VHH binders against q9yez8. Designs and how they scored, part 8

Target 1, 342 residues: q9yez8
Amino acid sequence: MVEARGGLDPRRLFKAYYSLSPPVEEPRDIAYREFAFQLFDGDVYVRHIGFDSMEELLSYMAREAPKNAYYSVARYSLPTARSMEEKGWLGSELMFDIDVDSLEGCGEVLGDSCLSRGYKQAVRLVEALYRDFGVPSTLYFTGNRGFHVLADCGWCRRLGREERREIARYFTLEGLRLELIIPRPGRRGVRPAPPSPDDPGLRGWIARAALERGVDLSAVHEAIEDLLDDVRVAIDVKVTQDISRLARIVGSLNGKAGLLVARLGLEGFHPGDWLSPFRGEVEFRASARLEESRILGRTVSLEPGRVYSMPAHIAVLLQLKGYGAVAGGEVVVRAAAGWRPL

## First folded at step 1 (VHH)

Design D8 (framework vhh_7pa5_2)
Fold by ESMFold2-Fast, scan of step 1:
Structure D8 (fold): chain B 342 residues (1-342), chain A 124 residues (1-124)
Amino acid sequence: as target 1 above (342 residues)
Amino acid sequence: QVQLVESGGGMVQPGGSLRLSCAASGFTFSSYAMSWVRRAPGKGPEWVSTISGSGDSTSYADSVKGRFTISRDNAKNTLYLQMNSLKPEDTALYYCAKTPYSSGWDEIYYMDVWGQGTQVTVSS
């Protein structure tokens, strides 16, 4: 329980959540992972933390109630060492970051529509990793405005920065030499064969995109710019090339939105209250304008100076985003909030 | 020019063995991970196995784990797939494929070249 007068203290909300021993997904090979946290006290980042068990991790989180919680995609023989040379790197999972704010028309705009667009790109990435590289991967929501895809395979773990950068560029299509994939008619004195939906790699993805748009496979060159946009994945190449990168702990809260980091399936993503542990009806005093937006399954619009009655999970998000502050009511925190997709 | 030539397929009875080979040319073989991919009648392509450029790391589809072994000879620019305890459901065209990455950036965004494939038929 947290009473809201003069605005909610996010530290108290997060403390209430972590004190209830919420469900947190165990990172594989936990004893070999570096953990890092951003704490509310001093807004400081603490790194080089290790745990031998989930019990130790959960106890730490209950005690510290961090603003953000992370674990390394790398495995180390000595994760608590302060330098990378001393850590003894054993390999890193492939990590891909899809930032919804980078999508056309979605920069800093709140809304479920932009989250759905990012989700569709993340699903395509998971499918392409399996189809083109033979690598299974895990998809999750970052608890704010993005998606992560993690892939762990034997040969993947020891890839260096350069090889990871090349894999990332495959999905962003940066530096694409289109003539090697979809040759223009008359090149090399031979009529080029059109792509087939069963072709490997980018050719197959272009063919499938063409069929979805109703474009004849023999005429893909006429719609090639739109088709490339359909297959491109908006990932951050710098994240993927970084062997020391940190992923978010599934079941922890994201300090920018107050939403859960959640593992997702491929069947669909419908933002809603299941992404938040916070419940109740509260009074929200707006300090900024928000044009009509659909947020976590609810239609919201704000005018500065006006007081609104709204669900706590939306009010917490809006306060953290700078649109105002909770002015009255009580917030109930649930340990068993539905952070899993149905 | 990248060229991949598969061989070693044939007809075999259930429980039998075959060894597939892939001769590679036109690129620095040891710099690229290599894969085997198969296409069974009426199905799309299915990834079978991958091996790192050095040969130190391997990965397998669940359907073939414990039965198939991928290997490579970087001195001969050749990739192999040893197939043991073959089943009728292993019947397919098998393709050798170069992964779309290397330690040197060649701006390759798909499996460059699939050979014509080598047919494996498991029946009585």
Scores: ipSAE 0.000, ipTM 0.224, lowest interface PAE 17.3, mean pLDDT 82

Design D9 (framework vhh_7sr4_2)
Fold by ESMFold2-Fast, scan of step 1:
Structure D9 (fold): chain B 342 residues (1-342), chain A 123 residues (1-123)
Amino acid sequence: as target 1 above (342 residues)
Amino acid sequence: EVKLVESGGGLVQPGGSLRLSCAASGSIFSDNAMGWYRQTPGKQRDLVADITSGGSTKYGDSVKGRFTISRDNTKNTVYLQMNSLKPEDTAVYYCAAVQSGYEYDKWTEYDYWGQGTQVTVSS
């Protein structure tokens, strides 16, 4: 329980959460991973941290209560070495980053609808990685406004930067030579075969998108721009090409929103209080206008200067986003919020 | 949250010296690769110098021997010492950072950019 009289300090909330030794997902081969944290003291980043066990990691987080917590997608023989050159790189998972703010019409405006759109792209990416590359992957909510997809396979680990960039471009469709995938009908009676939903790669994805839109497979060219938009994945190519990138620790809090980094299934994503360890009813004093928005399953609108009674998980998010401050009440902190470690 | 702030630009005579500073805040120090790029109107940005997390440096051919890049991890700051300045060095100088500890050889590969600082070399 955290008293909010006089204002809510996010540091106190994070300390309360981590003091409960909450469940977190164990990174595979933990002893070979570099860990990094952003601390509340001075907002500094600390890198080159290693742990031999989950118990050591949890003890560290309980003591430090970091604003953000990360682990390397890379495995290193010496993860605590001070330079990247000295770490002894052993390979990196494929990492894909889907930023909701990069989606058409989403910007940095709060809203569950944009999160759902990002989730659908992340699910498509997981499915395409398995179908087209034979690679299983895991899907994560970043605890703010994005999704990570991580894939760990033997051949994937040793791919270089250029190979990772090409995989990313396969999904963003940068440099696509469409005529090699969907040939145009030639003059003088040439009629290429239409794509089939069972075709490999992009050709099959275009055919499936066409069927979902009610577009005849023989008329794919008439809707090709919309179909390419349906199959494209909005990933950050720079993230995927980077062999030394950091992923967020599943079960840790994201300092920008106060929400949990959560592993997701492919069956659906419904934002709600389960993404937060914070409970209770609090008083929130708005300092900025918020147009009517659906946030974590709740309809919220704010006028500057007004005081609102609202659930703590919404109030904490709004305070961290700069819309005001919690002015009173008590926050109950729980170790689990409807998600489970793998 | 991530912010790069350049300082130290200005007007100098040919043969003069300037020291540029770039103060980094947020998630982009101390083990990130950082660099300086410059741009003249109508041209793409060109690499001036970069420095890896381990302190390895690379310089553009036109500035080798005249410019020195360095970093101070205690202050989250990268510096560019510019000596023997020429009129051809006149440009807007940008500080750039990447989340990775490795340098990138192309300006388009950096994650974060400052707003730029003007350097003018003329009498």
Scores: ipSAE 0.010, ipTM 0.363, lowest interface PAE 9.7, mean pLDDT 83

Design E1 (framework vhh_7pa5_2)
Fold by ESMFold2-Fast, scan of step 1:
Structure E1 (fold): chain B 342 residues (1-342), chain A 126 residues (1-126)
Amino acid sequence: as target 1 above (342 residues)
Amino acid sequence: QVQLVESGGGMVQPGGSLRLSCAASGFTFSSYAMSWVRRAPGKGPEWVSTISGSGGSTSYADSVKGRFTISRDNAKNTLYLQMNSLKPEDTALYYCAKETYTVEYSGSTYEYFDYWGQGTQVTVSS
């Protein structure tokens, strides 16, 4: 147990977790990846780190207990080289970053509902990549307020910045001319054919979104603004176009929330204690107001100056986000079961 | 910048007493539990005792219960270990540790200790 008398030291918590030899997902072609870490000591970022095996990576993380842990979506012949020119770029996975804070009504607001909205967009992106591009992809929760979708295919690895930007813009709907996809009914003459769920591209996405909302396919134009919002993916285009971008190591902790980076399926996402290795009941002294919010399956509201009893994983998250500090109790650290394969 | 400096070791005869001190710097001393850990020649580290940040709770290894007393002076940032009724088996290098915590994995509990100094040698012999 970690004692919490004067606030929890996140370094202690992360050190306890990494000392477990946690089940971290091995990055494919590990020896060709650049690793980077933000360390607690000095709050510095260290880059140009390489590992020949998972054993070396896990030993490093157990020793250093980083605040954040990353690996490159790029493969390099010399990942430890100090300059990009010397690294020898061999290609990069296609990476998409969905930031929950960019969703309407979700800017810096804590809550499971905003995470669920981001998850739905990430699932749609995975489905659309497969349907429209024939590309399988993997979905990850970033351990705070976002989702990553990674796709690794032969042609994907060799794409340049411009091609990656065009793919991202396809999903954000930048430059869309809607009249070419869903024509408006004419004032005179025959009404245009409604879209079908089996139609290719955006037309099919709009039809499927309409069916999910219970909107008649012949009436899609009457709900078109809501339907476009349903099919649009809130991707950070700058992330997707960057061939040297870093992804988070699956099974590592996110320093902003103390939650695990987790591989997700497409059948649902239900935030809860399984996203955290921290357990126990603690006293939390609030220093900031939090309006009633559903956080990791628990309803929380805070008034400055008050002390609350709450689960350790919620308290850790709230302390890291600046809402207060743990004032008493002990935190038990164990591997979270929910993100491990059965 | 965290630094722990152990002192007070020496040679004593069986049945004797010794008081160890650990001077702490670089962190808020009263906010952390502190531990004593020892390492006998050719053996792995053995946890000896822990004290909470406030000093309100203490715990001891079965091998030292009733003979050793852990204490702290938060005003002086100093940890102490009073050792009475010393035995030859207490011969070891003694370290103070800033953080002692338990880690659970697959239903098992693991102890973890952070070492910050060279330790102080205690030798019990006739």
Scores: ipSAE 0.000, ipTM 0.103, lowest interface PAE 20.3, mean pLDDT 81

Design E2 (framework vhh_8cml_1)
Fold by ESMFold2-Fast, scan of step 1:
Structure E2 (fold): chain B 342 residues (1-342), chain A 126 residues (1-126)
Amino acid sequence: as target 1 above (342 residues)
Amino acid sequence: EVQLVESGGGLVQPGGSLRLSCAASGRTFSSYAMGWFRQAPGQEREFVALISWSGGSTDYSDSAKGRFTISRDNAKNTVYLQMNSLKPEDTGVYFCAADTEITYYSSGTEYVYDYWGQGTQVTVSS
């Protein structure tokens, strides 16, 4: 009697990807950034790493084949120092983290529809940062179930933790005093002006949401709860307030899904095989049930104990998420396309 | 496209050493992962060693580990295989291969490459 062979080894699969010339984007001012990696062996996090060039970074990733790869949103004069006080903080980009799992109805639900909802919130955040604060920003898919928005401006780098917290709370609407933004008619002796789509800040966002819902601007106060839900952005305030936070390296793989960290445009987001460097057809043995779900543009459902023929990039994702293991076939690993606008 | 030319093969006694070279043409050499394979008469082609595009990562077959070292010089568009402690079992035709894709198998270490050299003969005999 013989035993079955092992499934995919994620470490070897990631090593194959990093051994090709991957389209990894260079972090700005690379020599001033702290790098950190989660390794497959022992799930150890290695921090306080610095690189003087992109070649050094890529060589490191090819050698180590990390499960996850990060760089600091902070710039430091001594990024390899062990303590924050020794690093010499020079400022940090604004960072916002949108976790799809925090959206209503999306916790534990695997599927493209929840990713689309997260993307819409991330686009709204990018637009609001520019319109309300005059700050250009870049949108990224984290390679699993989230989005990052990064903004780098001269004055932004100097903001402290409390100022960053207030910016984050502006978008989550924590501590919002509605009467200061949308006064109810008759609250004072003079009738308040209704909000206009051209108004700055939250007032303008609420007016635009009202128009999209077909709500008369003079009646905004009657639909305010629904309109606030259309305006809120589900960001993690603790991430934004943390000046030492790490962002994911664009073009690296996310160890939870085997998908690329990808820079995104604002015109649309359509999950698909372009988010993965893995190709081919494999046999996948399911060990857990998955209700019918749209995953990377494909409809997938799994019953425990069954073997399915499927594209490698979906099988890798399902194995990493604990739904089963690849039982046979081959995976072609290619240089990633990176990201696609539209 | 990449064109590969191997050199450095020959006859060597057991316990001896050889250094194989693989010269690549083309402007994209530094974008390719490079491998060495060997084939003895009547046997399947066997993986020997792999080096990443940057030289920062290497992999070896169990038979090559500890005895062979793969390296590359991107300025010279050349990959090397330093072979030490050679055994009669190392006899075969050694091929250099280049690829922008790596085929990974859950059940094995079989690799398929886009570009292959013509091979260089290595004979280990006294």
Scores: ipSAE 0.000, ipTM 0.337, lowest interface PAE 11.2, mean pLDDT 82

Design E3 (framework vhh_7sr4_2)
Fold by ESMFold2-Fast, scan of step 1:
Structure E3 (fold): chain B 342 residues (1-342), chain A 125 residues (1-125)
Amino acid sequence: as target 1 above (342 residues)
Amino acid sequence: EVKLVESGGGLVQPGGSLRLSCAASGFTFSSYAMGWYRQTPGKQRDLVADITSGGSTKYGDSVKGRFTISRDNTKNTVYLQMNSLKPEDTAVYYCAATYEYTLESGKVTYTFDYWGQGTQVTVSS
């Protein structure tokens, strides 16, 4: 347990969590991965760390209680080497980062609806990778306001920067020449065939989006802007093109929100207390205004100077995001039980 | 307890055939997608073939037209029929399983969660 007196110390909360031997997901081929951590003391960023086992990784996290915890999407023959040349690169998983803040109307607002919109884009990405490229992938919530999709396949591990960038552009639709995919009807009354949901690539995605909206396949041009928006994925191309990129450790905490990095299924995502190890009812003193927002299944609004009674997992998130501080009550720290390996 | 047990591997001459079997237990087999992967020494694991709960199949380019994946839900078993074997097919073959999700767009798989111990296939004269 952690007492909330004069505000919460995030370091103490994180240390309490990591001291409970939390269910952290083992990174595949752990001994070949580089690990990196951002520590609370001095905001020190530590790289070139390796572990031979999950036991070593968990022991390290229990001792250090990092603010953020990462592992390389790359596999290296010597992950602890100080230079890339010495690490012996063995290939990298294909990584996609979906930034919720880049979505229309989501840049300023804390809210479950924006997370749900990001999740829908991440699911479409997973489906499209499998349907169009034959590549299975894993979906993760980053513990704040984003989603990662990781794909590990024989041919994709050795792709270079340019090939990875082109794959990212396929999903962002950057450089799309729509007339080559969905030709317009001729003025002489000649009509091109409408797209079918069974068509390959973007043509099929547009047809499926049209059916979901109740748009007649012969009338896709009338709704094309909305259909392209439905199909487009808000990917950070710079992340995907980077063969040395770091992914977050599943089951670790995100220092910006105090929420768990969570592996997600494709049936749905409903933000809630299951994303946090922090429990209890506390008093929260607001120092900033928050417009009415739905956060982790709860409706929250804040006015500066007011004290609110609220669940600890909401209060911890709000304190970490700068909206105020916990003023009283007790926070109970539990191992995460609600995040689900697939 | 989820368990996948491969069998049917062995030594075969080029042009020959082998049938691999994977016996599954500990889960509702009919709800899972099944796959075969292979790995050569010092190389990464590659998809050979997969089959959805509904019977839809996908094949790696190097085996298309030569290999056939099938399943028997009453026996909780997935099979890989390998014809016209080449020396390049020499590898350890792994059986894999993953839960298949029903989405608005239909049923999909996105990663394989359970793996067998592997069975060696050697194609050599």
Scores: ipSAE 0.000, ipTM 0.124, lowest interface PAE 21.3, mean pLDDT 82

Design E4 (framework vhh_7aqx_2)
Fold by ESMFold2-Fast, scan of step 1:
Structure E4 (fold): chain B 342 residues (1-342), chain A 124 residues (1-124)
Amino acid sequence: as target 1 above (342 residues)
Amino acid sequence: QVQLQESGGGLVQAGGSLRLSCTTSGFTFDDYAFSWFRQAPGEEREFVGAISSSGGSTDYADSVKGRFTISRDNAKNTFYLQMNSLKTEDTAVYYCAAGEVYTWTSDTSSYDYWGQGTQVTVSS
């Protein structure tokens, strides 16, 4: 029976996708990168894998159809070796991880609004890296509930753990001595100059946040906690400090949501079907309640035991999140459908 | 018991035509997408063509586009591969396959059910 089915097997969907030789962004200096995969069988991670070409990588992914696919932000002279000393570390890109679940009110909540909030923080980070450090960076959606920002600069590659941690703390504002950035007024009527949007560093970011909120620059102290929250970036410091960290392969699927890892621009992020290779209308049998939510541009609500007609990309996501299972219909898999990562 | 059985193979001269059939039983035919694969001696199985469960979508390997046509007859629980303008390079064992997901893929393990194969030989 359709109602008795355990759902559509995500392994088969991922296998279908990778067998199409989908567009995958080639990591720079691919032969010097370690690759790692989480497989569907037992959720086992396999590491210390290397490829000399994109053809080898795509062949591997077509054969294995991994649940998750990663490459090292580090470059190694021997990426297949088991230890850092044997690998011959040649340097690592800066990596920043923004987890949407860490944002206030976004833990456990499915919805496009939380993704949009995470995107805004990622854009601010990219802009701050360029403005304050002169470092261009790239922004990526992780295919579930997060964003990665990667920066590859000559001086960045050689930084050690402690230096990377301090860069991360600059953006989290951990250990901030506010009096050095926004000096306390001396006595009544004697004040340091207000911050200006043209000021360097955090001072300029605070001024720009104040203008966005409609706060007078001379009254910054009255809204300082909200302004600090506006400029703070919710990054995972542990990720940034780790020189051996793995980034997700752009164009691969994220096993938690069935969505594509996608390179993003800075002009906006509108979640939708372009984030998925899965198409078609399917029947979804709900096993859990979902209050009305905006998911990938669609309004969805679920009651346990009911069957709903919905787009395949939403049904696959909901099944992977434990809300039920695909009970009927046909899923069409396409390698490129409006998500081209150029 | 699920069964897929190919028929219609044989020997044909280059430039000729053949129609392969895949007769199915043991599952709800209308719910499945169907594909044809072929395997030449010493080579891996190659995707030939696919048709969706609704019949509204079809895909073909570049080597057969314009020459081969896949179709389905839900009333007969049978799907077909019409092969025109046959070339010696089309010589292979042809397999029919059924799966829940309609895909353009050469990955044989993406399909739930397979036939035993039918030999097609194209002579010069």
Scores: ipSAE 0.000, ipTM 0.116, lowest interface PAE 19.4, mean pLDDT 83

Design E5 (framework vhh_8pnl_2)
Fold by ESMFold2-Fast, scan of step 1:
Structure E5 (fold): chain B 342 residues (1-342), chain A 123 residues (1-123)
Amino acid sequence: as target 1 above (342 residues)
Amino acid sequence: QGQLVESGGGLVQPGGSLRLSCADAGFTFSSYAMAWYRQAPGKERELVARIYSGGSTNYADFVKGRFTISRDNAKSTLYLQMNSLKPEDTAMYYCAAEVTYEIDSTTYDYDYWGQGTRVTVSA
């Protein structure tokens, strides 16, 4: 229990969480991974850290109580060496990053609705990776306003920057030559077959999107821009291209929101208190206006200068986002078995 | 703060062997990269060997094939096995625990140092 007077110190909250044997997921092949942390003091990033075991990682996080915690999607023979040449690269998982704030109408807007839009794009990406490339992948909430999709396969670990870039472009549709996927009807007196929902790749995705919109498959050209928008995934190509990228440690806290990095299933994403280790009722003094928003399953609105009674997990998020500070009450820090991957 | 305590130094003849040990004093040993440094009179302190938390090792060229660094995380102890000792190996040997970070130029920052143990190689 952390006493909340004159605002919560986030360092104390994170330290309390990491001291309670948190449900942190062990990165596979941990001894071959580079770890990195952003610390509260000076917002310093520490890189080139290695661990032999989960016990070492948990001990480090309990001691340091980092603001953010990361591990490399790459495997290295010498993960603590300072250059890629010295690290001895052994291959990298495919990594995709979906930033909710990049979605139309979602820039810096708090609310569960934008998270749901990002989640739907991430699910589509997982399904397309499996259907089009035969590659299983795992979906993660980043603990703030984003999603990661990680795919680990024998052949894909050794792909270079250019191959990773082309895979990313497949999903963003950058550089798409539509005539190679959906030929135009009436060309030189020939009528090509319309796309079918059973077709492989982008052709099948476009056909399924057309059926969902009530568009005849023979008339797909009339709605092609909307259909392409329906199938596109808003990923950051630079992240996927980079073999040295870092992913967030599952079960660690995101310093921008105080929420857990969480492994997600494909059947739905319902933001709620399960994404936070913080419990209790607290008094929150608002310093900024927040228009009515649904945050972690709760409707919240704030007027500057007013004091509100609210759940601690909402208050911590709002304080970290700059809407005010916790002014009283008691925060209980809990670890919960139910946060484990589905 | 914590402190490291070295032991195992002594007087040995050329071609002899010594095993140095370094025990922790109340910090999370397994989370740190550990290193052995040495300093001869009138010279700068130089890296001898480093072992990362993941078990990977690096050695200075002048000790490759002769020295072996190892760690026992259960005992919170670092070791340096020194074989085929030469008079040039005469120095104070220091144990260090470090946090590595990348700034504008890469830096190894040492949170903990030992008081050192003396190694003398002479007839």
Scores: ipSAE 0.000, ipTM 0.099, lowest interface PAE 17.6, mean pLDDT 80

